# Ledger of designs, part 23: VH-VL binders against Thioredoxin-like protein AAED1, chloroplastic

Target 1, 196 residues: Thioredoxin-like protein AAED1, chloroplastic, of Arabidopsis thaliana (Mouse-ear cress) (q9zuu2)
Amino acid sequence: AITGASSGAGIGKGTADSLDTVKVLDLRGNEIPISDLWKDRKAVVAFARHFGCVLCRKRAAYLAEKKDVMDASGVALVLIGPGSIDQANTFVEQTKFKGEVYADPNHASYEALEFVSGVSVTFTPKAAMKILESYMEGYRQDWKLSFMKDTVERGGWQQGGILVAGPGKDNISYIRKDKEAGDDPPVEEILKACCA
Below, E stands for the ipSAE of ESMFold2; O stands for the ipSAE of OpenDDE; V2 stands for 0.75 times the mean of E and O plus 0.25 times the DockQ between their complexes.

## First folded at step 12 (VH-VL; framework fv_utomilumab)

Design n5 (from c3 with heavy chain S28K W101Y F102W Y112S; at its last look DockQ between E and O 0.25; V2 from the best seeds 0.00; counts 0 for: pae E 14.0 > 2)
Fold by ESMFold2, look of step 12:
Formats: sequence, C-alpha cells, structure tokens
Structure n5 (fold): chain C 196 residues (1-196), chain A 123 residues (1-123), chain B 108 residues (1-108)
Amino acid sequence: as target 1 above (196 residues)
Amino acid sequence: EVQLVQSGAEVKKPGESLRISCKGSGYKFTRYWISWVRQMPGKGLEWMGKIYPGDSYTNYSPSFQGQVTISADKSISTAYLQWSSLKASDTAMYYCARDLYWGELSDYYFDSWGQGTLVTVSS
Amino acid sequence: SYELTQPPSVSVSPGQTASITCSGDNIGDQYAHWYQQKPGQSPVLVIYQDKNRPSGIPERFSGSNSGNTATLTISGTQAMDEADYYCATYTGFGSLAVFGGGTKLTVL
C-alpha cells in the first residue's frame, strides 16, 4: 500500500492490481470499471468522504477552479463518493460540480486503495477548524445527506484521498491518502502530478 | 458472551476524588465504544460521554464536559469514569454500555449494559 | 441541543396494545432505539434501528419511525412488560447520544 504524496512510474503497481475488479456507478446507474476512468486519458480522481460532507464539497470546488488547467493538459477531473446514485445526483445538483461524478455504494474502491477509516481521524481539532473555515467561505454541510441512514450505515468515519492516473489502466502516478478529515494537499502538488 | 462488569458501590464525602471502572469481556474491547450513562435517583437516563478504547478518543455531552474524565486502559479491557472533586449532586447510579459503533456497518445503539455502580455523596 | 420528548406514562389493560411515542425534529431521518428498564435493573435494548428486535425480545414488541415521531408498540401487553421505556438516537455526526425522558408503562 502507498501513503502520502508521491509520484513515479513504479508507484501503485500493487494498488493498480487491487483495482482490476473494482467498478463504480455513473449517474444513470451503469457499472463502469474504475480503471476505465483513466484508461484513455489522464485523470485527477478525488475520493470524497461522503456526498454531504462540507470539507469534500470545498475540495471539489477547489479542484474545479483548476479545471481549465486540467483541460488544457488533457486531464479529466473526476469525483467518486461512497453512497447511492441518488446521493451522487443530489451532490451534482447542489454544487454544480464541473467534473465527472461516480458513486461507489459498496466502498470497493476505498477498500482497494486502503483509505483510512477511524473515529480519531474524523473528529480532530484540525478538521473542526477546517469546517469553520469552509463555513466562512460559504460552503455548507448537507445535514440531510450527512445523517441519511445509508451514510450512517456506511460509517461516517471513512476518509478519502486523491489519485492521478493514466493514460493506461496500470499507470498510477500519484496517490495521496487523507490522514484525517480535511487533509487537503496543496493544489500545486496535484498540478505537478497531473499537469506539469 | 459480551459482559460489562462495573466496580462496586461507593459512599463518599463531598470533595473526595473517585474513579469507577467498567471491565469488558467476550469481545474485542478496542473495537467498540464504551459510553457512560447517569441516572439520578428517580430520574431518567442521561448520556455523559464515550470513549473509543482503540485510540482513547473521547466525546463528552456538553452538560458533562469538564465535570468528569473518561479514560480507558486497553491492556486490561477497562474503561473508567473519574471525578477530581465529588459533589452531593453526583449521587446517582452510573452505567457503562457498549456502543455498537464502528466500521462500515456501525450502528448507533447500546447493545450491552453494565450492572451499574451506585455512587452516594453525602456530608 | 437535540431533544426527544416522551409521555411520562402510559397505562393499558393486560392483552391490549400499548403505544409509546418519541418526538424529535426529523427523527425519521435518524435511527431510533428503545430501551426497557425494570425496577432495580439495568436498561435492556428491545428495539434497534427503528424496528429490529434483538435476539430474545418477543415478537409483540415492534417499532416504527417516520417524520417527527418514533413509536414503540407492544401488542398483547403482559404484566411483565411493566417498566420504564426510553427512546434514544445519535446526533452531531454520531458523536452525541440523546435519550428521551422516559415513559412508565403500567399494566392495570
């Protein structure tokens, strides 16, 4: 398994193999092999904690501010969230996110990528400060999605990360596993990985 | 079989310190929250706070924040509730309970309860 | 903070159906759980996640939860069902538990 900020051709080979059978759902419910998201193009793939999370909504908006740079480099912007297609569609409706959105209701991609899960990494003083910062910037938690029984049943303690991969199913050049809620990398780090 | 066994009844005077215990057995102690619940004489149940023994993360009810300390020693599968200085108003029954709240299939309810520890504080 | 309101008491005759309510804003969007406490005893879980019975709880216990009200229903009520009943839920991202004030069920 790989953690933290990293790049290179050999990184994530074992992780790529773990993703071989993983599928996600598009907004209409069609199953898509996750590696198809970067098979024919490079992609920046953000993995949200859940679709109602204020910190994840801020991250999505922050990445979307760089979509023009990604487009100019031929790089797709993708968001994956745990939950149902209905929750994913609600996220798109509420945020107007410019990238592609997929659902992973069984957490298969999170398990394969070995993203962190735990209470102590979800409710931290740092995460609380970042929630306040996000509210001051105008982002809001969707409390309905956050306390939906499906979100609660999947464990609100799931963390996400950011992946840069492609072109090619095995070509994972960057992976960052969040250590706690709101553990955002500097945008420059992502741009170096995708678009330098 | 899941069991939570609490320490015995206590009779104390105001100003004394006290630590009561809750020992869990029959399950992986570090994988489940332990909550503490107060019941004052003739009154209902009040949630005080909880601890995740795996990493000692604690949450307190706002009403009890700063009034008590919740801790755990995972090496002996034991959670604790502690007062630095007891008040007469601390006279109550105190329960520990296992909260089935972990993982992707976590549930938010108390599936096993200790027998209770009666704390009496009188001058 | 989030509050759950229960009637202080409910009385039924043996064999009748008892209904105990738990009112909370949008409680139907959360799970409600129910605990039974007999005099001098620890609480016992009787309904979890709105409607599920733990092993050993009779089928006469059932639950529902929608809108602003969760309900515990005991059909064919027996004298042994006489107890205090508490509803509970979580809020604050699952960090805070809340109990209702309790309902004393009397079987006349």
Scores: ipSAE 0.000, ipTM 0.485, lowest interface PAE 14.0, mean pLDDT 82
Fold by OpenDDE, look of step 12:
Formats: structure tokens, C-alpha cells, sequence
Structure n5 (fold): chain C 196 residues (1-196), chain A 123 residues (1-123), chain B 108 residues (1-108)
């Protein structure tokens, strides 16, 4: 199912409830309730398809370009990926992503947020063009990460999204679910949600 | 055990239509790509295209785009390759193969192959 | 179009090491796969993702891939290794599979 961006108080509560039991792993392997990521601060949370994904890396980059704006607003930049802690660490090492990175190897957050998954949403003409653009811009996919067992077993068809939440567990002000691979929202939309 | 069983040899005339089949067994047919590969007599392997039986998503080689149609019936775990109008130049061995595909821009390799279907087109 | 180039033939004596190259622009940035085809038989995967060997494939088969060249190496080549070998990779952003022209390995 293709889901669009939603915002509002009503959406926040339902989404928050679905995430009540969801844990993610920090780079050291500590379990953290996902809602703690925005409990005491506002956060922009980007959900990656997988840590090797070129499109995800591009997304991470364009978000990171606005980190100063986020910082000025007291907003944390967070990336969550569905891979292992090792994959997350590799991602950080390779991309030098300056935000916080967490792993969700069980895809618990992805399931809770009902991000779409499928071949048809991964292989689209638009996605192909986005991939091409990414490569032309110098971004690269990590094939080793892409072919890790956990990613492979799930087919690599998982899509991500963007969440803006906090401060407060239930204060989810923005959720944008990717309709297909490379379905990046305008960064201005995210900034409006987090930092306006 | 993973098996791909293809339909038997075909002898056709130019202009005739043809559909050959590839039946998968021993695995979840809807979760693996099936590729078709042509091998003309005494020549090398040529990738023609692929289908994901789960949703019938297809990709074709530019060389074969519009020349053939790849389809699948997931209810019977069968993939098809068809021609609307055969040419003598279509004479070849045709293989189906199971693809292992992972993610976007993923690498495909063929871990299982059918036995091949020989198609002979002659006047 | 992306093209993979293989030598048309390679000859080795039994027990020698055979090396079959596959050249393509920046193929090292992609995974190369290798297939063995004996006369009258279907192709068989012998190396996947540059260097991985499927179950049932002898250890004498190995692979490497860097720069513009992928290489299939058969150490201690045996008579049974006589076959056509094809390299392959995916291009076109994962939508296009490409085979090399094939190499006939002859064991003298």
C-alpha cells in the first residue's frame, strides 16, 4: 500500500502507540526505546531502506546538509536502518554521517510504522532515475552491505520514510512514508516540520 | 531440491507464434526472479529478460525488448517466453534460470537452470 | 552497451592453473559471476559475487575482480574442467544482465 505524508495531532498519537514497544540499537548495541529518541528533544528521524542503499546515503547527505539548521533549533538528526549494528557502524564509517545512527535489525520500527515493502515499489522508472542521479552525484552503494544476510533474507525491498517527533513521546508532528525507492520529500518540507 | 523444468523442443515455421514454459519447483516460486537466456547454435549466452513471478514485474534486454514477451503464472509456478511471430533467426536454445536478486541495483546470479528448450524455426 | 570481453579460448595442461579473464569497464565496481557450460548441458554457476563458490563446486575454482578485469582461476586443472566459461554481471542499475562472449577451456 502506498502511503503519503501525514501530519497532525491525531496521527501522532496513533503512531506513537504503535511504537511503544519498539526498541532500536545504538552503535554500541544498547537497546533503546525508539520513543526515547525524541522524548526530551525534537528529532528528525530518517528510516533507511538498508545501510548500503545509495538512495539512503543520498538522503542522509541532504539531511546532514541541514544539520546546522536543525542544531540551531535544538533538533536532533537521527537515522535508523534495518541492518545490524555492524552495518550501522560501517555506514557511519563510510558516510561520516554526523547525525545519530541506530540499527533496527528486526525491522520492528518499520513494521510498526507500516512502511511499504515490495519489488514493485523498489523498481520503478523514477527510482531508476534517482539511482542514476545519485551515482552521477558521486554517491555509491555498498554492495557488501546490500548483500548481507539479513538484508538479503528480506529481499531488500523495504522502504523507509521520515519522521519528525518530540519533544515528548506522543508528539509526532510529521510522518512521511516513502511510496517507492528514492521518494525523497523536499528538504524544505522537513525543515518546516522540524524547525519552523 | 530446486528444479526448473522447461517445455520440450519446438519446430516451427517463420511467422508462427510460440510460447515455451519453465516450471519451478522446490522453492517459493513467487519470491525469485526467473530469467530467460538465449543461446544460438554455437554461440554464447544472451540474457533476454526477467520476471518476478510474485507481481509479474518484467525487465527486458534492449535487444529483446518488443521481440518477445515474458510472463508467469504463479498459480502453477510457471514462467513463459513467447513470440508472436517467429523468425528463422530465433532458432536457438532457450534457458530459464532462477535469479538471486537482492535490493536495488542488486546483483543477479543464476543458481539454478532449466534443461533448455530448443526452438528451431525453418521454412 | 556494456560489454564483457573474454578470450575466446584458453588451453592448459592437466595440473596447471587456468586463468580466464573477463574485461569490462569498471567491472571491479560490480560483482562478477562465472558459469561453466559443458557440451549439451545447461550452464552451472561456479563462482558468484567475484569469489564465492557454490556448494558442490571444487575448491580449485576461485575468482577475483578488480579494476576492469574479473578473473576465474582453476588451479590443478582437470580434464573434467574442459568447458565453456562465461562471466556475467548486472548493469543498467540492476536491470540488465550481461554475459561475456565465453571462453573455451581446453585441457590438453
Amino acid sequence: as target 1 above (196 residues)
Amino acid sequence: EVQLVQSGAEVKKPGESLRISCKGSGYKFTRYWISWVRQMPGKGLEWMGKIYPGDSYTNYSPSFQGQVTISADKSISTAYLQWSSLKASDTAMYYCARDLYWGELSDYYFDSWGQGTLVTVSS
Amino acid sequence: SYELTQPPSVSVSPGQTASITCSGDNIGDQYAHWYQQKPGQSPVLVIYQDKNRPSGIPERFSGSNSGNTATLTISGTQAMDEADYYCATYTGFGSLAVFGGGTKLTVL
Scores: ipSAE 0.023, ipTM 0.634, lowest interface PAE 3.6, mean pLDDT 89
ESMFold2 (binder alone), look of step 12: mean pLDDT 92; pTM 0.948

Design n6 (from c3 with light chain Q49E K51S N52K F93W; at its last look DockQ between E and O 0.52; V2 from the best seeds 0.00; counts 0 for: pae E 11.0 > 2, grease 19 > 18.9)
Fold by OpenDDE, look of step 12:
Structure n6 (fold): chain C 196 residues (1-196), chain A 123 residues (1-123), chain B 108 residues (1-108)
Amino acid sequence: as target 1 above (196 residues)
Amino acid sequence: EVQLVQSGAEVKKPGESLRISCKGSGYSFTRYWISWVRQMPGKGLEWMGKIYPGDSYTNYSPSFQGQVTISADKSISTAYLQWSSLKASDTAMYYCARDLWFGELSDYYFDYWGQGTLVTVSS
Amino acid sequence: SYELTQPPSVSVSPGQTASITCSGDNIGDQYAHWYQQKPGQSPVLVIYEDSKRPSGIPERFSGSNSGNTATLTISGTQAMDEADYYCATYTGWGSLAVFGGGTKLTVL
């Protein structure tokens, strides 16, 4: 499994090259080169496992709690999920996420970034505990949203990560790939990367 | 065409071991779960457990945990259900079925089924 | 343990609408799936994700799921629809699959 966090210009260039042809969809279905999301601004980009994922929603929430800090720094908060545009819209409706949301139904960005995928990295005791904790904290998973055929067929074992990039397409300063479901980095680490 | 072909009917005695097989074809065997379902004579369907052939991750129904072993050989696209010691109560039809997988929690429906393997255990 | 409850049997005349219910606690929060099984045959998926039909399944088959009840509806029931029908769902961490007890549909 490819796991870890990396920072630096050299890593950024390679990652940027991998994303050069990757497009994501905005909530209206417009194709957007993913690198455009941080072309003219710095962005914190959270990659969700899927839009119904309770762990992803918790991650979105703790990032959103720091949106003021990000805003003050001119940093955009972005969430990308591997589902459809409809799923993305549903996510926004359900979570009221204040950042930007994009869909990557083909998992192009996930593949390009080589995020971890697998059953063994999803069904872990730690992940299970984190899910339970999330529920105890009031977060909920949308099961039907998560289990839509199209999403399932493309794989539901995809893990996410966090990217901090921009301004500039090649300016990737931080990448954190989740080792397993619920492998959230400390928010302070993200803030250090984006807003220090 | 997606197919699941199961091994033939078995007649066994109590205490004997048994392994039955389910061979998948026409699809990527490692990307779909295989579930085993028991149907006792004249009874309903009972989910036993499942395996992800890609990494051999297994999950069992609590009712079948420790009672059977599910395994797979991805090199030959085959899943297995085995007993170390059969009981008369194990007499049933056993189906393998392909199911889709998803995320942290899976919602499975079985879109393709094997033809079933009849296991008869009698003294 | 989570349980799905189905009526043991349902009878309809040809051309009538058959409804088979599947009751489970908050089953509406999950997807329900339906399988048809004819004597001596393997089960066949007839409805998945509450209301979707697989390719090859007649349009007379439909499904719904809300609250505590999922329902399989067969409009214009035909003799060939006589079979056992099972609902199914998954529950909990680790995806425990649960079948209903099955309903025998008789076409009179």
Scores: ipSAE 0.021, ipTM 0.648, lowest interface PAE 4.5, mean pLDDT 89
Fold by ESMFold2, look of step 12:
Structure n6 (fold): chain C 196 residues (1-196), chain A 123 residues (1-123), chain B 108 residues (1-108)
Amino acid sequence: as target 1 above (196 residues)
Amino acid sequence: EVQLVQSGAEVKKPGESLRISCKGSGYSFTRYWISWVRQMPGKGLEWMGKIYPGDSYTNYSPSFQGQVTISADKSISTAYLQWSSLKASDTAMYYCARDLWFGELSDYYFDYWGQGTLVTVSS
Amino acid sequence: SYELTQPPSVSVSPGQTASITCSGDNIGDQYAHWYQQKPGQSPVLVIYEDSKRPSGIPERFSGSNSGNTATLTISGTQAMDEADYYCATYTGWGSLAVFGGGTKLTVL
């Protein structure tokens, strides 16, 4: 009857279909169908705004703090960023992120998932407060990655989101599209979606 | 080749309105900021503000807030600087420049500049 | 209200090294950029992100930025380098650009 489903807004069969032709690059440059990331296991997939973003680095860190819980539940932690494999490798080297990292240089996954883009949703009072909090906690913007031509040309105003999917390529159980820069869900919402 | 072409010199009287233009070509106009820079006679460069033509988001220098209006028409790849009521102290050279501001906390620089528009305001 | 201070002028002989400073509180925590402006011309970018040269800028132009000072250095200075030079940076969470007051380089 009434299941009380309270998460997964924006999930549907159309979401999985929109990803059917999308590929991302691993850190060595191999093309991977994006659905392979959760075909054989459940995954929490964070979509960064770009690899130099301080707010995205903070999100990556707070998700990584829960990696032990995810591992215990058989859930992979994955980060996808718009940009080149060089930018992705630099991100990994600088942050020591413990999850898997993939690059989407043509923004195909962002377009397929209809993530928000725009300057007015990047620069909000809420985002400014979260940037200040991130700096006070020791996170830093990578200015070199932020100014790479690929990042600028591919949309510095791109927003991201979080996806929980798998096992099974069609099994998307949670998607959250950021409304503005730094629009983080509570981590417990993600843990409920991935890790029961 | 990236080009920024500005409208021609203007001679105006105090109290008159004015809009000058900056047309961009050779690049994706909506994906780069356009900044406006003032240079008074014999003086240095002063940043006035900028616009992101993709969604018309604008930032102004505090010293120019309320003094000018920055706008863009992306359909013709053109940015504008506008005064509703000119003062003699507005006499200056005005440059537009392409600004590679990437996002919050990102640093950018002005990689291409227009030729300048001389505005003279005198009675 | 963030300010960048440059000396109003610097003079060097041809072949010598010119050094133009740009002072700002903690400017080393930000990127500094440098623009050259010859009389009657638009500014052109000569150094970006502290020390990088755009295509077409000679290797004799170099830059550094640490602490409270960014510096533009021109080695083997030539008469054609005679110009005004401006430093610039962003502040205000990346929303505000600021220029230094400018330095007139004279090559005797």
Scores: ipSAE 0.006, ipTM 0.509, lowest interface PAE 11.0, mean pLDDT 83
ESMFold2 (binder alone), look of step 12: mean pLDDT 91; pTM 0.942

## First folded at step 13 (VH-VL)

Design p1b (framework fv_zagotenemab; at its last look DockQ between E and O 0.05; V2 from the best seeds 0.00; counts 0 for: pae E 13.5 > 2, grease 19.1 > 18.9, placed apart)
Fold by ESMFold2, look of step 13:
Structure p1b (fold): chain C 196 residues (1-196), chain A 123 residues (1-123), chain B 112 residues (1-112)
Amino acid sequence: as target 1 above (196 residues)
Amino acid sequence: EVQLVQSGAEVKKPGESLKISCKGSGYSFTRYWISWVRQMPGKGLEWMGKIYPGDSYTKYEKNFKGQVTISADKSISTAYLQWSSLKASDTAMYYCARDLWFGELSDYYFDYWGQGTLVTVSS
Amino acid sequence: EIVLTQSPGTLSLSPGERATLSCRSSQSLLYSSGYTYLHWYQQKPGQAPRLLIYGASSRATGIPDRFSGSGSGTDFTLTISRLEPEDFAVYYCQQYDSFPLTFGGGTKVEIK
């Protein structure tokens, strides 16, 4: 268990404690305590803004490019999105993401981790440029998912982050809370946190 | 030119197996879904399921799951619909269609259809 | 699942008349924005279906401008402004809003 090796919003027992009662849904609809995702293995956990977001789909792809490095280090790749099981399944079928995918329809993990939310951090010039860059690279926004009632009503202004944790429920070694839409860390920063 | 060419008509008895084919040409076969659609005699259209030939991932309509097998051989740009044991109620026209589920702005429709394969099951 | 109900079952009209075909969805499609995931297909006797209208109102390539689609929410309409003899066919609406994908029961257009 390595603590204090990461950067960003900081790491502490309080963060792990805030997740004690948080549950997410697997693709079949079973409730899973979120800490079970890293209880018995280290995991890189990406928290998406929502399942239709082009910026989140690009992040998922660049993490997946390093899946073999993560596997060689015994590290799981996990994505959590703030939507329904149906939205999560659609994301998997559309993107072919090779990691595990879970849904958090109540935003419980996002609230517990205190991820940023707001109009001013969603509609930024940097986010607009990142969207254009993503389109030039062949990624696309799913506008149907993006404008589904659940997405709009539950907070289309939600931001995400990246967590590296485990093995062990309380062993959180890295957390990065996105400051705005498209606030990607370099992938090598994540690899240093997860993989020796 | 995009084409989907299906195998010829079949006459079978109940309990026999059958595998019908849909060969795609004129486009990148592995980058588009193929859907299968059934049309019972004198009836409308029913979606059965679809396959992404790039990795053979399949999605079935609930009443067809376990009743048919959808597969693909990307090396010859061909999708398949297969029964292990035909029933008389399987008598129908079967179409394959190119499915644009991953269109640039979520277009989500069937743009090209095969000519159909008539399957007749009777004793 | 979404049930699409088409009416009438059969529409008998003379050449040159306006044909109006209805498709009603059991669930609202209002919350989908950008593209409406309701499509129309034409099936002539002995032929495979052909995409006619996509996104409720957009004509597919090669479709004459006498065909038009409209509607939103739960109620959708296909209009043939001036019926031609070659328009004798069955017309199906289809939704791609949610799985399972479903088609309407069809409307047969007969020329009197």
Scores: ipSAE 0.006, ipTM 0.477, lowest interface PAE 13.5, mean pLDDT 82
Fold by OpenDDE, look of step 13:
Structure p1b (fold): chain C 196 residues (1-196), chain A 123 residues (1-123), chain B 112 residues (1-112)
Amino acid sequence: as target 1 above (196 residues)
Amino acid sequence: EVQLVQSGAEVKKPGESLKISCKGSGYSFTRYWISWVRQMPGKGLEWMGKIYPGDSYTKYEKNFKGQVTISADKSISTAYLQWSSLKASDTAMYYCARDLWFGELSDYYFDYWGQGTLVTVSS
Amino acid sequence: EIVLTQSPGTLSLSPGERATLSCRSSQSLLYSSGYTYLHWYQQKPGQAPRLLIYGASSRATGIPDRFSGSGSGTDFTLTISRLEPEDFAVYYCQQYDSFPLTFGGGTKVEIK
């Protein structure tokens, strides 16, 4: 286990309880209880900082590269972002993300999961270098999305994380909260949690 | 004053393991990347990889990936470069360097260097 | 990878003369932001490299005015207007545009 990550028995019930009333929006605007995303299947859920974030897009990409492994294991790949349905759709159009995408414009899931937020955790030397690396690798930030109302209201400082859950609403087997922007876990750690 | 101080020269035989160090001081060690650069005798500079000491995130140049291990102990502000099995071809000067950044300008370069560690591998 | 070609390999000059060093990149290092990720380092005999010029044209702290960097895109130049005895060293260009990070082969400025 890495710092900021929890796994195994004992984390599921508390985390599940905190998410019990949380709903997210699918790309069509339907409200979905977040726990339904892993009620009948196992899911890897990536929580993005916002839909325009270059680091989030890179994370989405390296997770998507392992989608075949996830599929083979019956594991769904899910991305949740703290933006509008339109932002979510734009994200899909731009990135061609192969997993499921949901919007959480009220940050309800982020609050429930107690993801960190702050300027100091967004503007770090590591984050800056990670951003540069992302650009070097061909990823791009959508600045328009970055300056939209929902993102601006939170200042773009919201951090995300990775959750592995299901099958079963209370079956939360892995949670990693990002300490700062670009705090990506090794993909192998995620695969171990979801697909081992 | 920012300083990077490297461990002393090493003389080894092929097959032996080695770990050399780079200690930072005068700045927040956990907040800046450290790169390792190789310079073979009479040759130029080669970037090997880098580490973020704050969480030990590493990135390697492809030719050095799996050949060396870069690590850090943030409790003593020290970065490491190590070999499990040295080869004669590993004979070189090794430098650590701090990667400087200016976020607004997106400026990235090596602003401070260690004095270098000479590694000699011979039978 | 980006290849940086420096020329000449060796430059033999006398103190007081002007030195012109070239660094050519296999691809453009200019970003849309206007910043160029090309840097120059000096390495004196038996010493570690030190930063001379960053961003193609900005002098690092403590670097004398006789050192200047110019160029854009793929062609870059380091100029030493009047060589001092302490300037005889090897000079490297380096790119931070893409991975892997690469250095030029170096130009040795030696005393004639």
Scores: ipSAE 0.038, ipTM 0.673, lowest interface PAE 3.8, mean pLDDT 90
ESMFold2 (binder alone), look of step 13: mean pLDDT 91; pTM 0.933

Design p2b (framework fv_navenibart; at its last look DockQ between E and O 0.10; V2 from the best seeds 0.00; counts 0 for: pae E 15.1 > 2, placed apart)
Fold by OpenDDE, look of step 13:
Structure p2b (fold): chain C 196 residues (1-196), chain A 123 residues (1-123), chain B 107 residues (1-107)
Amino acid sequence: as target 1 above (196 residues)
Amino acid sequence: QVQLVQSGAEVKKPGSSVKVSCKASGYTFTRYWMSWVRQAPGQGLEWIGKIYPGDSYTNYNAKFQGRVTITVDKSTTTAYMELSSLRSEDTAVYFCARDLWFGELSDYYFDYWGQGTTVTVSS
Amino acid sequence: DIQMTQSPSSLSASVGDRVTITCKASQDISNYVAWYQQKPGKAPKFLIYDASNLETGVPDRFSGSGSGTDFTLTISSLQPEDFATYFCQQYDNFPYTFGQGTKLEIK
């Protein structure tokens, strides 16, 4: 079961502990301890379902729209996706996402954060509507990315979430695990967590 | 290596039920859809339904709705297809096939297949 | 349901021949087409997905093309092991549907 948004020092510490050994890859293939992403700075970290996901791209877009606010607050915008470095680079090329992008081909961060994978949480009427809306708004899914092995192996059912953390490895102030595909939190909620 | 091994041939009377099994190995069973497809003698392929073993979510071809039940046993990584109210027209080779998922609005093709199970319905 | 119509239903050819099999969809299905090879008494073998992508391990003499309603499977130079029945499949909409098959026989 996926839980909703949570905050607090206790929750943050537990979450931080679970991520202690997790590494992600930057666009050049360098291994980065995930906690280093917010060690010396505050960061909004969006976890994508996969790099080809239309809903994820929409999420990335609405977060990017607030990057000026984040920048003004010294907050980094970060996106992590389950996939290869090539997929990550393709995502950046296609979306022109202005935040930092990292790949988690081993899905280590997703497992550590207990993001669940399931059909029942992906195929919902609400998700379907959101997908349609996304297309109407001009967003597109990259099916080629969706067909890649690492995405396929997760069945496309991997869910993501939003994390606000830092400065400090253990300073996780906000975590929201998506309950279903397209379960985006209000951007104001994220801004409150990161930039208020 | 991915393998799908199905149960043996069945001979059934009209009106009865048949349950075919498909033992999966060589991959994470709970992360891939499993479909059932049948092929009548000298005919094409017909999709019956599918299940996601991770949460046992199922989709059925409307043609078989109400007569077919697809289930899984995660502990044995085995998928099952039960077809009830059998008719002579149900005589076919039944295949299990692993599906690949590509997105929220995308469907599947089948990269691995079981060897098939012959089901004969005759009075 | 989306109908997939293959042409021809049967075809005789010789080793070394170039062979083309066509599949026509009853509606626009983009490139959501897969091709399979099936030999007698065996399960279908996965060959091509997304109309033109060759599955890993499939010889490059096989190729697929098409988008919308018309799709083609081509074998550039037939080998003895290629004589079989070939099926197209659409996965644009539920339920998944297959062509009736094209039996490729030795001339």
Scores: ipSAE 0.025, ipTM 0.616, lowest interface PAE 4.4, mean pLDDT 88
Fold by ESMFold2, look of step 13:
Structure p2b (fold): chain C 196 residues (1-196), chain A 123 residues (1-123), chain B 107 residues (1-107)
Amino acid sequence: as target 1 above (196 residues)
Amino acid sequence: QVQLVQSGAEVKKPGSSVKVSCKASGYTFTRYWMSWVRQAPGQGLEWIGKIYPGDSYTNYNAKFQGRVTITVDKSTTTAYMELSSLRSEDTAVYFCARDLWFGELSDYYFDYWGQGTTVTVSS
Amino acid sequence: DIQMTQSPSSLSASVGDRVTITCKASQDISNYVAWYQQKPGKAPKFLIYDASNLETGVPDRFSGSGSGTDFTLTISSLQPEDFATYFCQQYDNFPYTFGQGTKLEIK
């Protein structure tokens, strides 16, 4: 597992290997090997929580403000989201994002990069035992209240990150895994990784 | 190409246990819940419980709690359902079925099903 | 547990007919209803989620509607392959529960 920010030509080899079989969808629905996004050029790749997320849209905007710097350095700006191609197209139409956008409806890239997920960290053996004990005592879950709370907290709170990679499929020079919503790095940190 | 392939039919005596397997392929096994549902002859469907393979969290229908154990083997992408203290009313076809937990309020339905495993409890 | 009551239990119809199957929940479940088709000896096939949304690849002669406690599956022009048993399922609250089924037979 690689957490936190890191840099260097060789430090991404294990991460690159995890991505070997991962594919994403372009806006037309074609499967693209994720490493093709940086095989022939360096790319800044932002991984959104989901396409409707206001914090992800703000991050996309602040990265796009530096697109001219990225273009001058031959660096592509890419955004990947964990939704459908319809949701990805809606994102592009609403935000006018100037970078490339891809969809990952199966979360394959998120799994391979081991980004934080609310589903995985919400379910623990200790919590399961407490629920079981409560059921044995005759208590039952208030599903109306829990359902509203669970749908806000569970399943929809996938976290993302930022990757700088390429040229070359195994050349990952920067990875940052978000620990919480709105966990934005300073833009200068990203520019140093991609463009300096 | 999602495919769920279950183990073969079983005949069991009352008081014994049965363990049914469900081999999953064509998707990321650890990202989707796996449920077990049964159908007694000529009857409707009854949900038994589910497991999230990512961390092995289980949720059982209270009717079966204490008699059922649902497990997974991530290396073989296989789910198992074991039902103990079998009775004649446990005679049914047992299905595994996939659902997505990540989604929205509506993501607790079963989009892909195994072919079913007939369990007969008699003698 | 939330009870799901289907009506009718059985229905005979001809190819080309419009049929309607209803499902009533014992309490308000918003739109958290799915519909399934099952042929004898086969696993259920998923048709509709959130009461009215067709799953990809389901023919548009199938439609669903309803909110709250009353839900309807409609087949606008029956085809030979539509003769099967149909189930509704609620997912508003655990445990997941299913209707008793509606067997749709050729008249």
Scores: ipSAE 0.000, ipTM 0.414, lowest interface PAE 15.1, mean pLDDT 79
ESMFold2 (binder alone), look of step 13: mean pLDDT 90; pTM 0.908

